# Miniprotein binders against Mucin-6 (MUC6), part 22

Target 1, 185 residues: Mucin-6 (MUC6), of Homo sapiens (Human) (q6w4x9r395to579)
Amino acid sequence: GHCSLEGGSFVTTFDARPYRFHGTCTYILLQSPQLPEDGALMAVYDKSGVSHSETSLVAVVYLSRQDKIVISQDEVVTNNGEAKWLPYKTRNITVFRQTSTHLQMATSFGLELVVQLRPIFQAYVTVGPQFRGQTRGLCGNFNGDTTDDFTTSMGIAEGTASLFVDSWRAGNCPAALERETDPCS

## First folded at step 17 (miniprotein)

Design hc5 (from pc28 with V43I A72V E97K E98T N99G N100D)
Fold by ESMFold2, look of step 17:
Structure hc5 (fold): chain B 185 residues (1-185), chain A 119 residues (1-119)
Amino acid sequence: as target 1 above (185 residues)
Amino acid sequence: SEEEKIKEIREEVKKLIEESRKLLEEAKKAGDLQAVRLLFNAIWMLIEALKTGDPEKISEALLKLSEALIEVAEKRGDPEAVELLLEAQELLRKALKTGDPELIKEAIKLIKEAAELLG
């Protein structure tokens, strides 16, 4: 399955459901029992500096008991706050420079993250088939059905992205602003 | 009856989810991403367990909540909360082996007491 975080704050879920949101926060992008020790992939959004309400992806974080790996738009990779030279390897994770503009985090547990650093900071999440039906967060539930991809952290399927996104906030931050062209409910 | 005991357990789990959400919000305010990670998972497991009403799933979810709250308690330096949560985990492991819903009820009491200390 593939989930993408692209310019303009666009997200496409593992079930190919696209949506857009604007918010300044850290969000749960992916959790699953397939991630060891209750690991979580998180996305950090901040103001883009282009308009009053627009935000963009500024970092991706993988958090486990042992590791807090941050890949940020300043092109620095840290683990637990310490800058790391690439390639960087832990027991189950390798972070390396794929190209001059792309970094890759490869894992032994079926998660792969590719981060485009330039010209726009974007992220692409790939999970193996063992994750099917067992994911949650901004990337959706990977069950082959787009109708319930907007499932909140309380297990409620919503018709709009804003309530769904807000429920996955992992920080003390204001509610997401949704670019509205059509009311969803 | 056993059905009435399970229904009572489900109501207490609903209350515990509410208390756990309060602790999750506090962890967010504190910037404690480790607690946030663990509490998101535990609360999700409790919600899923409630959909089924399966006492085995409830016990497994309560074990995960206890683990999450131990992380919170250790960070705050609250050994009394840690001790309550470890005892709750022992009761839950025994409940999984025996199928005795009273052990689940007792574990929930200990978890709620620990959550009050941490709230």
Scores: ipSAE 0.803, ipTM 0.879, lowest interface PAE 0.7, mean pLDDT 88
Fold by ESMFold2, look of step 18:
Structure hc5 (fold): chain B 185 residues (1-185), chain A 119 residues (1-119)
Amino acid sequence: as target 1 above (185 residues)
Amino acid sequence: SEEEKIKEIREEVKKLIEESRKLLEEAKKAGDLQAVRLLFNAIWMLIEALKTGDPEKISEALLKLSEALIEVAEKRGDPEAVELLLEAQELLRKALKTGDPELIKEAIKLIKEAAELLG
């Protein structure tokens, strides 16, 4: 399954459902029982320099009990706040520079993350077939049906991206917008 | 009967979900990403367990909720809440071995007491 986070705050779920939102927050991108030790993949969005309401992806975070691996648009990879030189390995995870513009995080548990650093910070999440029907978060539920991909953190399918995205906020931040609300700027 | 006991357990779990959601919002405000990670997972597991009504699934979800609340209690320096939650976990592990729904009810009571101390 493939989930993408692309410029303009566009997201495409594991079931190929596209949506857009604007918000300044950390969000749960993916949780699943297939991630060891209740791990979570998170996406960080912040205001862009384009308009006052527009936001873009600025970092991707993998959080477990022992690790907080951050890949950010400044091209620095940290674990628990300490900068790491690449390639960086833990028991289950390897982070390395794939090309001059792309980093990759490969894991032994079926999660793969590719981060494009330039020209625009973007992320591509791939999960193995064992994740089918067992994911949740901004990347959707991976059940083969696009009509219920907007399932909230309370297990309720919604019709709008804004309610769905808002339910996956992991920080103290304002609710997301489905579209930019500034038509003049 | 066991059906009556399980029905009571499900009602109590529904109340715990609502209280846990309040604590999740507080963890977000505090910037406690570890508590947020754990509470998102525990609440999801409780919701899924209620769909099945399976006491084993409910017990597993309650163990995860207790782990999440211990994270919160330790960060706040509340040893009474930690002790209640550790006792609840012991009861839940015994419930998984024995299949006794009364142990689940007792664990829920301890978790509720801890959640009230934290909320």
Scores: ipSAE 0.790, ipTM 0.876, lowest interface PAE 0.8, mean pLDDT 88

Design hc6 (from vc8 with E5L V36I A65V K105A)
Fold by OpenDDE base, look of step 17:
Structure hc6 (fold): chain B 185 residues (1-185), chain A 112 residues (1-112)
Amino acid sequence: as target 1 above (185 residues)
Amino acid sequence: DIRELVKKLIEESRKLLEEAKKAGDLQAVRLLFNAIWMLIEALKTGDPEKISEALLKLSEALIEVAEKRGDPEAVELLLEAQELLRKALEENNPELIKEAIKLIAEAAELLG
């Protein structure tokens, strides 16, 4: 399954459903029983301009019991608040520079993350087949059915992205705004 | 019955989740999201094992919250609940699950 966060406000789920939102919060991208130690992948969005529609991804966070790995748009990688030199390796996670513009987080448990730093901070999440039907968050449920991708944290399938996105917010933030997906983005 | 008790507990847990969000406690948020999801999923089948496992996850989440707040009473209740849940799994005893839920609910009220 491939989930992408592109163009600052566009998301494509594991089931290839595209949608757009504008929010300034931390959101759960991915939770799954397949992630060890109740791990979760999160996305941090912030304002990129003065308009409410000017929002962008600014960081990706992997949070577990023992790790809080943050990859930020300024190319700083931290774990539990401490800056780390690349390549950085934990027990089952490795963060390294893939290219001059890309960082990669590789894991031993079937999760891969590629972060494009420039010109736009973007993220690409890949999970193995063992995750099929067992994922939740903004990346969807990876079950091959796009119609239920907007399942909220309470297990309710929504027709639009707004309530879906808000249900997966991890902080105290204003409601996300839904925008029409631009196929040219 | 267990199903109704779990439903009520989910609602209480949701309140705590919102509080954790306001507090900026991402660890608690992470754990509560997971536990709530597991409870919801467990209710779909009504499998007592799945319910017990989900309740264990919830108890863990709440222990984290309780410890951070310095509420030893809540911690003790939750530890007791965990023990009951482990026994419930071993003995396949739904009554132990009910008792555990009551303890977790009590702890949740203390933390609310």
Scores: ipSAE 0.856, ipTM 0.927, lowest interface PAE 0.5, mean pLDDT 94
Fold by ESMFold2, look of step 17:
Structure hc6 (fold): chain B 185 residues (1-185), chain A 112 residues (1-112)
Amino acid sequence: as target 1 above (185 residues)
Amino acid sequence: DIRELVKKLIEESRKLLEEAKKAGDLQAVRLLFNAIWMLIEALKTGDPEKISEALLKLSEALIEVAEKRGDPEAVELLLEAQELLRKALEENNPELIKEAIKLIAEAAELLG
């Protein structure tokens, strides 16, 4: 399954449902029983323009019991706050430069993250088939049915992206803001 | 009875999740999101085995919170609850699940 975080605010779920949102927060992008030790992939968004409604991806975080791996738009990779030279390897995760403009986090548990550093910071999440029907967060539930991809952290399918995104906030931050011209996001 | 006890525990856990967000405690946030989700999914099935597994995860999440706050009494309650839940899974004994929920709720009150 493929989930993408593109441009400043566009997300496409594992079931290919596109949406957009705006917010300055950390969000749960993906959780699943397939991630060891209750791991979570998180996305960090921050203000990218002159108005409150302009936000973009600034970092991706993989958090587990032992690791807090941060890949940020300044091209620095850290684990638990310490800057790391690439390639960087833990027991089940390797982070390396795929190309001059892309970094990859490869794992032994079926998660792959590719981060485009330039010309704009974007992220692409790939999960193996064992994740089917077992994901939640901003990337959706990967069940082949786009009508319930906006399932909130309380297990409620919503019709708007704003309520769905707000439910997955992982920090103390304002609710997601939707751009005026896209009421479906 | 167990269903209503779990629903109340979900609400208390969500309050603790919001506190963890305010404190910037991403480890607690990670664990609480997962545990609450598992409880919600377990309630849909009504399966006591799934409820016990979800309660084990909630106990793990609350131990993280309790240790960070320096509350060893809450930790002891939660460890006892986990022991009861493991036994409930082995013996299919729903009274052990109810007892564990009471211990978890007591710990959550200490932390709230």
Scores: ipSAE 0.796, ipTM 0.877, lowest interface PAE 0.8, mean pLDDT 88
Fold by ESMFold2, fold request of step 19:
Formats: sequence, structure tokens, C-alpha cells
Structure hc6 (fold): chain B 185 residues (1-185), chain A 112 residues (1-112)
Amino acid sequence: as target 1 above (185 residues)
Amino acid sequence: DIRELVKKLIEESRKLLEEAKKAGDLQAVRLLFNAIWMLIEALKTGDPEKISEALLKLSEALIEVAEKRGDPEAVELLLEAQELLRKALEENNPELIKEAIKLIAEAAELLG
């Protein structure tokens, strides 16, 4: 299964459902019983572009009991706040430079993350088939049905991306927008 | 009614989740998101064993929060709740589940 976070705050779920949102927050991208120790993959969005409401991806975070691995747009990789040289390994995670413009986080538990650093900071999440029907968060539920990919953190299917995205906020942050505000309005 | 007690506990746990978000405590946020999701899914099944397993997970989440706060009273309540839940699973005894929920709710109030 493939989930992508691309420029302009575009997301495509594991079930290939595309959507866009603008928010300044950390969001749950993926949780699953297949991630060890109740791990979570998170996305950090912050202000970008012309208007105050436009946002873009600035970092991806993998959080477990032992580790907080941050891959950020400044091309620095940290674990628990400390900068790390690549390749960087834990017991079950390896982060390495795939190309001059791409970093990869490979894991032993079926999660793979590829981060494009340039020209635009983007992320690509791949999960093995054991995750099927067992994911939640911004990347959707991976059940082959796009109609319920906007399932909120309360287990309710919504019709709008912004309500769905807001339910997965991992911080105290403003509500997301599906489109930017017009400064001339 | 265990179902209604669990629904109330989900609401209380979501208040703790919002407090964790305000505090910037991503570890608590991670753990509470998972535990609350498990409770919601367990209620959909109506299966007391699934409810007990989800409550064990919530107790684990709250223990980690309580230990970071240095609140040994909350930790003791949650450890007792976990033992009741394990016994409830062995004995298939829903009254033990109700007792555990009371202890978890009391601990959640201490952590609020």
C-alpha cells in the first residue's frame, strides 16, 4: 500500500483517494497494530506560500517508546532531538540517503518511508500487505474502499477532508482548510 | 451497563488527550490515540473480551502518563485495574470489568 504527501498539501491515501488540506499542526499519518510498541508515523505541516492559510509538509516523525525520529526539510535527521549522521540505525529502523535528493527510512516491520528533500519536500509511505485493513490516520484505512477513507479518530466516516484531518491533529492547533484564504477578500 | 461506562471513559480519555495536545506531550498523545481507538473498536463488537483488552491498553497508557507526572496513587489504581481485567478475562466475569472501569476513571480524575 502507498500513501503520498506531495507539494501543495496534497495527500493520496493507501486506497488512492486524493485530497488537499491546509493546516499548521502535527497529524497522525499512520497507526496500526503492525507497528511495534504502539508506534505512530506523523506529519508536520507549517506555513508556506503566498497566503497565511497555505501550508506544506515540513517534517515526518516516527514516534515509538524508544525513538522520536524526525526527518525535516532542513535535511537534518534527529532521534530524540539529537542530530544523527547517515546511515543511522536502531534495532529495527535504518535511515539512509537513497540519492542526492532522497532519504529513505527502512524498517523490519513492513513500513518504508521515502522523503524527497528537493525540489519540494515530499514523503512517500509504503506498507506491506499485513497492514491491509489495519491502518488509521491521514493515510486512510487501507481496506480497498475509498468511500470510508475519511474516517475520523472517533471512527466516523466524514464527507470532507478538513473534518477528517482535524480529528487526527496531534497538537493544539487551528482547524485545517481545504483551500487557502484570499488576501484580497 | 458496561457499554455506557466505557462510553463515559472514552469521553474522559479524550479530555486527557486534549490536555496532552495542549501540553505538547507527543508520547501521551500517541498512547491515548491508540487506547481510545481500541475502545471505540471494541464497543462496535460488543465483545467483553475485546473491551477488557482495550481497557488494559488504556490502563497502560495512563500508567505511563502517571509515572511521568510522579503520581503513584494513580499508578496503583491502574495496576489494580489491570489485575482485575486479567481476572475478568480468566473468569469471564463482567462485574470485575465494572470494578476496573471505576478504578481507571478514578485514576483519570487524578491525572486531569
Scores: ipSAE 0.789, ipTM 0.887, lowest interface PAE 0.7, mean pLDDT 88
Fold by ESMFold2, fold request of step 19:
Structure hc6 (fold): chain B 185 residues (1-185), chain A 112 residues (1-112)
Amino acid sequence: as target 1 above (185 residues)
Amino acid sequence: DIRELVKKLIEESRKLLEEAKKAGDLQAVRLLFNAIWMLIEALKTGDPEKISEALLKLSEALIEVAEKRGDPEAVELLLEAQELLRKALEENNPELIKEAIKLIAEAAELLG
């Protein structure tokens, strides 16, 4: 399964459903029982460009009980707040420079993350077939049906990306709807 | 009714999730998102084993919150709830599940 986070806050889910949102927050991108120790992949978005409503991906975070791996647009990789030289390896995760512009996080549990650092910070998430039907978050549920990919964190299928994305906020930030009603925020 | 008790506990847990977000406690956020989702899925089945497993995960999440807030009373309630849930799984005893839910709800109130 493939999920992409591309410029202008465009997302394509594991079921190939595209959507766009505007938000400055940390979001749950992927959770699944297939991730060890209740791990979560998170995406951090911030304001970008000259438009007040433009947002873009600025970091990807993998968080588990043991690790907090951050790959950010400043091209620094940290684990638990400490900068790491690449290639960097834990017991089940390896982060390495794939090319001059791309980093890769490979894991033993079927998650692969490729981060394009330049010219635009983008991320590509790949999960193995064992994740089918067992994912949740901004990348959708990977069940082969796009009609319920906008399932909120309470298990409710929504018709709009805004309500769906809002439900997956993982940080101290206003709801997407609240920001949309204030054109200057 | 275990279903209604779990539904109330989900709502209490969502309030704690919002507080964890405001505090910047990403570990609590990770754990609470997972536990709440597991409870929602377990309710769809009504399966006491799945409910017990989800409640064990919620207890783990709330222990993380309680330890960071320095609330040992909440930690003790949650540890006791986990013991009851493990016993409930061994004995297939739904009354132990109800007792554990009450302890978890008490802990959630202390943390709220």
Scores: ipSAE 0.816, ipTM 0.891, lowest interface PAE 0.7, mean pLDDT 89
Fold by OpenDDE base, fold request of step 19:
Structure hc6 (fold): chain B 185 residues (1-185), chain A 112 residues (1-112)
Amino acid sequence: as target 1 above (185 residues)
Amino acid sequence: DIRELVKKLIEESRKLLEEAKKAGDLQAVRLLFNAIWMLIEALKTGDPEKISEALLKLSEALIEVAEKRGDPEAVELLLEAQELLRKALEENNPELIKEAIKLIAEAAELLG
């Protein structure tokens, strides 16, 4: 399964359903029983302009009982808020520079993250087949059915992205606004 | 019954989740999201084993909150609940699950 966060406000789920939202919060991107130690992948969005519709992905966070990894445009920060030299390696996670503009987080448990740093901060999440039907968050549920991708944190399938996205807010933030996807995205 | 008790507990947990969000406690947020999800899923089947596992996750989440807040009473309740849940799994005893829920609910009230 491949989930993408592109163009600042565009998301494509594991089931290849595209949607757009404008929110300035931290969101649960991915949770699954397949992630060890109750791990979660989160996405941090911030305001990139003067209007509320000008939002952008600014960081991706992997958080578990053991690890906290924050990948932003300028740095990789782990536990204690210290920037780490790459490659950074834990028991089952490695963060390294893939290209001059891309970082990669590789894991031993079937999760891969590629982050494009420039010119636009974007993220690409890949999960193995063992995750099928067992994912939740903004990346959807990876069950091959796009119609239920907008399943809220309470297990309710929504027809629109707004309530879906808001249900996965990890902070005390204003409600996100849903927008139509750009056909050119 | 257990289902009704779990439903009530989910609602209480949601309140705590909102508080964790306000506090910026991402660890608690992560754990509570997971636990709540597991409880909801467990309710779909009503499987006592799945319910117990979900309750264990919830108790872990609440212990995290309790420790950060310095509430040893809540921690003790939750630890006891975990023990009951483990025993419930071993003995297939739904009454132990109910007792555990009561303890977790009490702890949640202390934290709410």
Scores: ipSAE 0.875, ipTM 0.933, lowest interface PAE 0.5, mean pLDDT 94
Fold by OpenDDE base, fold request of step 19:
Structure hc6 (fold): chain B 185 residues (1-185), chain A 112 residues (1-112)
Amino acid sequence: as target 1 above (185 residues)
Amino acid sequence: DIRELVKKLIEESRKLLEEAKKAGDLQAVRLLFNAIWMLIEALKTGDPEKISEALLKLSEALIEVAEKRGDPEAVELLLEAQELLRKALEENNPELIKEAIKLIAEAAELLG
């Protein structure tokens, strides 16, 4: 399954459902029993301008019982709050520079993350087949059915992205604004 | 009824989740999201084993919160609940699940 966060406000789920939102919060991208130690992948969005429509992805966070990895445009920060030299290696996770503009987080448990740093901060999440039907968050549920991708944190399938996105807020933030557009446009 | 007790507990847990969000405690948020999800999923089938597993996760989440807040009483209640849940799984005893829920609910009230 492939989930993409592109263009600052566009998301494509594991089931290839595209949607758009404008929010300034931390959101759960991915939770799954397949992630060790109750791991979660999160996305941090912030204002990129003065209007409500000017929002962008600014960081991706992997958080588990043992690991905290924050990938932002300028640095990679871990548990001790310090920027690390790349490649950074833990027991099951490696973060390294893929290209001059791309970082990659590789794992031993079937999660891969590629982050484009410039010119636009974007993220690409890949999960193995063992995750099928067992994912939740903004990346959807990876069950091959796009109609239920907007399943809230309370297990309710929504028809629109707004309530879906808000249900996965990890902080006390304003409600997200919904825009229905194609990520390729 | 276990299902009704779990539903009430979910609502209480949601309140704690909102508080964790306000506090900016991402660890607590992560754990509570997971636990609540597992409880909801367990209710779909009503499987006592799945319910017990979900309650264990909730207990873990609340222990995290309790430790950060320095509430040893809540921690003790939750540890006791975990023991009951483990025993419930071993003995297939739904009454132990009910008792565990009561302890977890009490701990949640202390943390609220």
Scores: ipSAE 0.878, ipTM 0.934, lowest interface PAE 0.5, mean pLDDT 93

